VHH binders against DNA replication and repair protein RecF (recF). Designs and how they scored, part 16

Target 1, 363 residues: DNA replication and repair protein RecF (recF), of Pseudoalteromonas atlantica (q15zz5)
Amino acid sequence: MKLDSVQIRNLRNLQHVTFKPSHGVNFILGINGSGKSSILEAIHYLGFGRSFRTSKHKNVIQNEQESFTVFCECLEDSTTQRLGLSRSINDTVSVSINGIKGNKVSDLVSLLPVQIFTPQSSDILLGAPKLRRKYIDWCLFHVEHSFLTCSNAYSRLLKHNNALCRKQQVGYANPQRVYWTDLLAQYGSELTEFRNAMMTRLIPLITSNLAQFLPEFCVEISYYRGWEKGLELNEALTKSADRDYKNGYISVGPHKADVRFKISGKPAQEVLSRGQLRMLVAALQLATTQCLMSYTQKTCIFLLDDVGAELDAAKREVFIDRLLESNTQLFVTAIEEHQLEFIDKYQNKKMFHVEHGQVREES

## First folded at step 4 (VHH)

Design b23 (framework vhh_podentamig1)
Fold by ESMFold2-Fast, scan of step 4:
Structure b23 (fold): chain B 363 residues (1-363), chain A 122 residues (1-122)
Amino acid sequence: as target 1 above (363 residues)
Amino acid sequence: EVQLVESGGGLVQPGRSLTLSCAASGFTFSDYDYGWYRQAPGKQRELVAAIYGGSTLYADSVKGRFTISRDNAKNSIYLQMNSLRPEDTALYYCAKELYWDFSGYEYPFDYWGQGTQVTVSS
């Protein structure tokens, strides 16, 4: 679905903002502190249920207000959906879908696939394995109906098994402990099958994108499932039991999974320059929008925060063009138009100016 | 002001039934998944039952005897306990998971309130 209208109330310095974006590309211009990133933050709440700038919802609510609200109207095949989310100062969330309240955040975000690219997006490559798992899991959430249920079950079982590892009296051979590790292996294996299937879909798309973005490099992409090759998860849990019991946590399983990127046998992040890493991330992110287009009827909304400051004009143009080619609705922030030299070539575009928390469409 | 308040515990004879209730306030109930934990004297707190999406999960010791359910309209979680045994004697806690994200398996349950005591004695 594409956004036809967005309404934001009491979010950061945005007291009351309403605008109608283009289904193609939207350029949001303003000096630092004007509220341009806050507009992307509002859209991000609709697609993730959270801020990309802070884990504390209270910090997003405008000073002296009790809550913030984000509403949108979305269009898909001539059908209009009305979606809304409010967060209050007591950390209560309210989700509305077509006028019906009491929905789960997961219900809302499943309807509106949102991706984001910020200066911190290179953390997918430079950061902890958790960020690469989140990359796969975002795709699974939007493509596989039963993924969230499986993932939540595994999370509960992992927490319980970790607690049992800290209790020396139970022992690793205790029948109660064996019951819980067997159940963990069952759900962990199911979760791993989802991720294996998704990696099989994503790798060819990423490789195809890399031919455009980094044609001078051969990037090898592999998925590490989180335990020793050749063993079933139940066997790996048995083999690691003594270590896990000593250390107080489960050391093997899909919660340890990773995606590895290598060039000539070396980690890609050790070979690639800053700009080349950004192009690898662009290839990864484009693959997610292509995957959604291929396997679902959903279109992706893509948020590009501060991209004009980091990539040269040619690289920015290629990135934006390829996202638009995958039928993505784009929102791009910049300080001034000159940072987006290629902007005049786009016909399906809108320009918005943000100043002191106010939004004006350029006409 | 985020709270989970357990109730319905008490003294009951072996073979009888009890229904535990957990009332939630201060957050949107339908956004979260829930579980029941218990802790007997001298033992670690253990997961008894959990409900998530369309699925339920039970400890082997209670499977077939206990049933977890939820009522989103009443902001409540229930644990129906049938064929109670002396070893079911424990303080029972209702728990919700922390804020959800796409990698939900990283977010453990929180414990709220004082729990409700269940004593099974002949």
Scores: ipSAE 0.018, ipTM 0.394, lowest interface PAE 5.8, mean pLDDT 83

Design b24 (from d02a with A96R L98I T106P P107E Y108D D109A E110F Y112I; framework vhh_podentamig1)
Fold by ESMFold2-Fast, scan of step 4:
Structure b24 (fold): chain B 363 residues (1-363), chain A 123 residues (1-123)
Amino acid sequence: as target 1 above (363 residues)
Amino acid sequence: EVQLVESGGGLVQPGRSLTLSCAASGFTFSDYDYGWYRQAPGKQRELVAAIYGGSTLYADSVKGRFTISRDNAKNSIYLQMNSLRPEDTALYYCAREIYWDFSGYPEDAFDIWGQGTQVTVSS
């Protein structure tokens, strides 16, 4: 689905904003503090249910207001869908789909695959393994019907088994505890099968993108499932049982999974410069849009924040071109127009100017 | 007014049956997963049964005796307890679960609990 119309109320310095984006590429220009990143933040809420700038929803609500609202009209095969999300100062959320209220956030975000590239996107490579798991799990959420149910069951069973370890009343060999550990192994194995299949799809796409973004490097990509190679999960849980019982938590399983990137046997983050790390992240995120297009009928909305400051002109152009080749609807922020000199080549393009929380389309 | 209200507890003789009900209000019932927990005096709260998108899960001690089910039309979750034993005596709780690691929803699934309903199995 493509956004045909976006309406934002009381979000950051955006009191009331309405605009009609292009289905291709949208350039959003303005100085820092004008509200251009807030426009991306609003679209991000529709695709993730959260801000990419803060974990605190209250900080996103305009001062002296009780809530913010993001509403859009989306085009899908000539049919218009109406989607809305409101977040209140009381930490409540309201989701509307085609006039029907009371929907889950997951119902909304499943309809609008949204990805983002910001100056902080290198945290996927430099940060904790959880961020790399979220990368895979975002793809699974949009591609695999049963992924969310499996993931939720595993998380619940993990918390229960962790509680059993902390109590230390029941040894690992107790039949009741074995029962819960066996269930954990079953759901954990299913979750791992989803992730293995997804990595098999993503690695060739990432490698293809790297040939253009980092042609001077050979990046080895591997998936660590979260436990010792050569063992089934139930065997790994048995082997770690005494340690887990002593420490009060389950130490092996897909909640410990990671994606590793190496160049000549060394972690990529130790070899690559800051700019080169951004190229690797660009290759990773481009692969998600390509994966969605290849294995579903879904297209992606892609948000590029501050690309003029982060990427050189040639790499910006290549990144935008490849995203558009994946039928992506793109939103790009920049401070100055000269950072986007290559834009004249795009047919389906719109320019927007943001000043003091107001949006104007270039005529 | 997001609420879970349990009912159906009581005093029952060993070998008999009870059905516990959990009525949900203030949210879209069918969009969530649910669990039944119990807590006996001096013991920790433990999971008895759960329902995840239609799939069910049971503690070993109750498997084959208890059945969890849902009725979307009545916004209710049920726990059918057969062949009750004295060791089943506990306060039974209903809980709503939502896991959402990359969205705006809480990662902790135990955000709504009922007040509990007492089940006593005694002659």
Scores: ipSAE 0.015, ipTM 0.484, lowest interface PAE 6.5, mean pLDDT 83

Design b26 (framework vhh_podentamig1)
Fold by ESMFold2-Fast, scan of step 4:
Structure b26 (fold): chain B 363 residues (1-363), chain A 122 residues (1-122)
Amino acid sequence: as target 1 above (363 residues)
Amino acid sequence: EVQLVESGGGLVQPGRSLTLSCAASGFTFSDYDYGWYRQAPGKQRELVAAIYGGSTLYADSVKGRFTISRDNAKNSIYLQMNSLRPEDTALYYCAVELYWDFSGYSEYEDYWGQGTQVTVSS
């Protein structure tokens, strides 16, 4: 789905903003602090239910206001959907879909695939394995209808099994332990099969993108499922049972999975410069939009927030061109026009100027 | 906003049956998954039965005796308990548990009812 109109109320310095984006590419221009990143933050809420700038929703609400609201109209095959999200200072969330309130955040974000690229996106490579699992799981969430149910079942079972490890039956074996561990293995194996299938789809797309973004390197991409190779998950859980019950948590399974990037046998983050790491991340993020288009016919909304002008003009142009080729609706922030000297080649584009929380469309 | 209300508990003799009901409101019932949990005095809550997208799961201790079902038209979930044993004595909770973890959102939400007491004794 494509955003046809966006309304933002009381979000950061945006008191009341309404605009109609292009279905192609939207350039959001303004000095630092003007509100351009806040516009992307509002759209990010519709696709993730959260800010990419802070974990605290209260910090996103405009001073002296009790809530912020983001509302949009999405056009899909001549059908208009109306989506809205509000967060209050007491951390209450309200989600509206086509005039019906009381929906979950997951209901909203499943309708509107949003991806983002910022300077902080390199944390996917430099951070903990959880961030790389989130990369795979975002793709699965939007591509596989049954993924969320499986993921939720695994999470519930993991929480229950961890509790059983901590609340041991003193002096008597608990026959329930085998039952719950077997269920954990069943759902963990299903979750792992989803991730294996997704990695099989993503790796060729990432490799193709790297040929354009990072042609001087051969990046080897592998998926570690979270337990010893050659064993079924049930066998791995049995092998680790004594350690797990002693330590109070399940130590093997897809909650320990990771994606590894290597260049000549070394972690990519040890070989690549900051700019090269950003190109690897760009290749990863582009692959998500390509995957969605290829396997679901869904289009992605992509937020490109490069406030430091850290992508050079040539690489930014290639990135934008490739995103548009997958029918992505793009929102790109920039301070100055020299960062965008290639824009004249785009026909389906709009330019917006942001100043003091006010938005105006360039004619 | 989200509300789960359990009913159907009571005192029952060993070998008898009870049906627990859970009425849900404040959200689109048919879109979500549900479970029944129980908590005996001095114990932590344990999963008894769950229904996930049409599939059912049961704790080994109740498998073959308990049946979980849903009625989307009535926004209700049920736990049919047959051949009750003294060990089944507990406070029974209806729950909706939500968790997802992908590129921007991670939240573990437990929506619980108030519970309904089941006592199995002679």
Scores: ipSAE 0.016, ipTM 0.416, lowest interface PAE 6.3, mean pLDDT 83

Design c01 (from d02a with L57Y; framework vhh_podentamig1)
Fold by ESMFold2-Fast, scan of step 4:
Structure c01 (fold): chain B 363 residues (1-363), chain A 123 residues (1-123)
Amino acid sequence: as target 1 above (363 residues)
Amino acid sequence: EVQLVESGGGLVQPGRSLTLSCAASGFTFSDYDYGWYRQAPGKQRELVAAIYGGSTYYADSVKGRFTISRDNAKNSIYLQMNSLRPEDTALYYCAAELYWDFSGYTPYDEDYWGQGTQVTVSS
């Protein structure tokens, strides 16, 4: 879906903002504190139900206001849809879809695939394996209808099995423990099948993107499922049972999975400069929008925050061009116009200036 | 503010029944999975019963005696406890976990817990 109009009320310093974005690329300019990142934050709420800047919704509500609201009109297959989300200081959430209230936040976010690239996005390479798992899982959330049910089942079973290990009241041979471990293996195997299939789809797309972004490097991408090769998950759980019981947690399974990036046998983060790591992240993020388009025909809304600080001019242009080739609707923030000087080549574009929480469209 | 408020605990004799209620507010009830946990003094919290997606789970110690249910219209979770035993004595907690936390590069939401309600089974 593509955003035709966005209305923001009482979000950060944005008291009452309405604008009509281009279906192609939207450039949002303003100094730090003007509200440009707040516009991205509002769109991010529609796609994730949360801020990318803070876990506390109260911090997003404008001072002395009770709530903030984000509304949009979206176009999908020539049908206009109206979507809205509001959050209050008491953490009440309200979601409307086409004038019908009482919808779940999950209903809204499943309709609007939103991806983001910020200075923090390099944490996918430098951070914990959980961020790399979330990268795969975002794709699965938007592509596979039954993924959430499977993932949630696994997470709950994992917490229960961990609690049994911590209590140390039940050994592996106990029928109660065997029952819970067998269920964990069932859902963990299904979750792993989803991730294996998704990695098979993502790797060729990432490799294609890397040919343009890091042509001087051969990046090996591999998926580690979270347990010993050659064993089924139930066998791995049995083999680790005594250790898990002693240590108080399940040590094998898809909750230990990781995506590994290597160059000449070394971790990519040890070989690549900061700028080159950003290029690898850009290739990864491009692959998500390409995967979504390729396997679901859905289009993505992509948020590029502070792009002028993260990417060289030529690389920014390539990144934007590749996203547009995937029929992505882009929102790009920059502090200064010179960071976006290549924009004159785009026909389906709009320029917005943000000052003191006010938005003005360039004619 | 997100709140889970338990009620229905108390002192009961062995073999009696209690129904615990958990009222949820400040978030979209159907976006979360729910569980009932209990904690005896000096012990870790133990999962007693849970609802996620279309499935329910019960600890073997309570299977056949306890039943978990949800009422989406009332934003409430219930735990029906039958044939109570002294071993069931504990603080009972309601917990909620966001089931669609696949946001990638966004901050993680905190799992939510109620304050607990005491259940004491004694003669």
Scores: ipSAE 0.040, ipTM 0.471, lowest interface PAE 4.9, mean pLDDT 83

Design c04 (from d02a with G35A L57I; framework vhh_podentamig1)
Fold by ESMFold2-Fast, scan of step 4:
Structure c04 (fold): chain B 363 residues (1-363), chain A 123 residues (1-123)
Amino acid sequence: as target 1 above (363 residues)
Amino acid sequence: EVQLVESGGGLVQPGRSLTLSCAASGFTFSDYDYAWYRQAPGKQRELVAAIYGGSTIYADSVKGRFTISRDNAKNSIYLQMNSLRPEDTALYYCAAELYWDFSGYTPYDEDYWGQGTQVTVSS
């Protein structure tokens, strides 16, 4: 699915912006503060239901306004889809799909696979395991029909079992606790099977990308499922039950899972420079686009924010080329055209200039 | 204003059935997952049945007897209770639990609760 038109109202410094992107690559040029990153933020809301710049929706609404709205027309084959999202100052959300209201945010974001690369994307390697789980789970959300249902059930059962541990009114061997722990193990095992299958698909793609971005390194990629190797999840939960009861939370399971990157037995983040870590992140995020195209034939919308600061010219060109080979619709922000001097080789492209919250297409 | 209103409770004899309804207003119904909880006198509130992202989950004591369902067009959820037992006597609560983010990012703090409806199973 490709964006044919985008309308943004009252988002950051964008009071009323309308533009028609190319189905290939879109270069968005402007000085810092012009609104170019806000355009990416608007598209990100359509694909994630949230900002990549702040956790507070109120901060995204333009000053003195009560809400912001992002609307798009998307083309899939010959059919046009109309999608919209509004967030208000009182933290309500409204989602419209083809003129029908009352949709979930998850219904909207499932229609538009959006991926992003920013200066903060290195947090996937340097940050908490939850960010690496998010990486796998984004792929699963767009590839596997039943993933969201399983993931949701596991999260709710985990919350319930944690509450049972905190109350400490019933010992771990109580049949009621065993019942809920067994259900947790059932959904947790299913979630883990989804993640194992997805890692099997992603690892070859990431390795292929790394041959271009970090050819001097052999990066070993593995998935830690969140509990001791050699045990089934129900066995691990039983083994940890007394400790979990005393501590007030479930300590094993896919909510503790991680993706590990090693070079010669050491964590990659201890070996690689900051620039090399950005290359690893680029390889990871490129793999999501390739995986989506390969296994679902769906195309991704990819947002590259501040690309001139994060990647040198040669690596920038390779990254864009690889994304376009996966039929990705690309949005790239830069300050000046000379940071994108390789753009002349792309035929399916548009140039947009952003000044004071206004967008102009270059003829 | 967010509101969950339960109805359909009452006094019923063992072995019979009741259908509980929960009507939601003041928020986007489709953004939430739904559950039924119950609390008997002197006991803790317990989960009875839930619809979590399309999966249905039941407490062991009600499995095979109770059925949870939702009607998105009417902004309502239902609990069909068959083969009722004296042990099912409790105040039944409807809960709306926010889930619009995929795995690992569920906002747990935006749960809404109804006031409850009394179910008494007695001869």
Scores: ipSAE 0.231, ipTM 0.669, lowest interface PAE 4.1, mean pLDDT 84

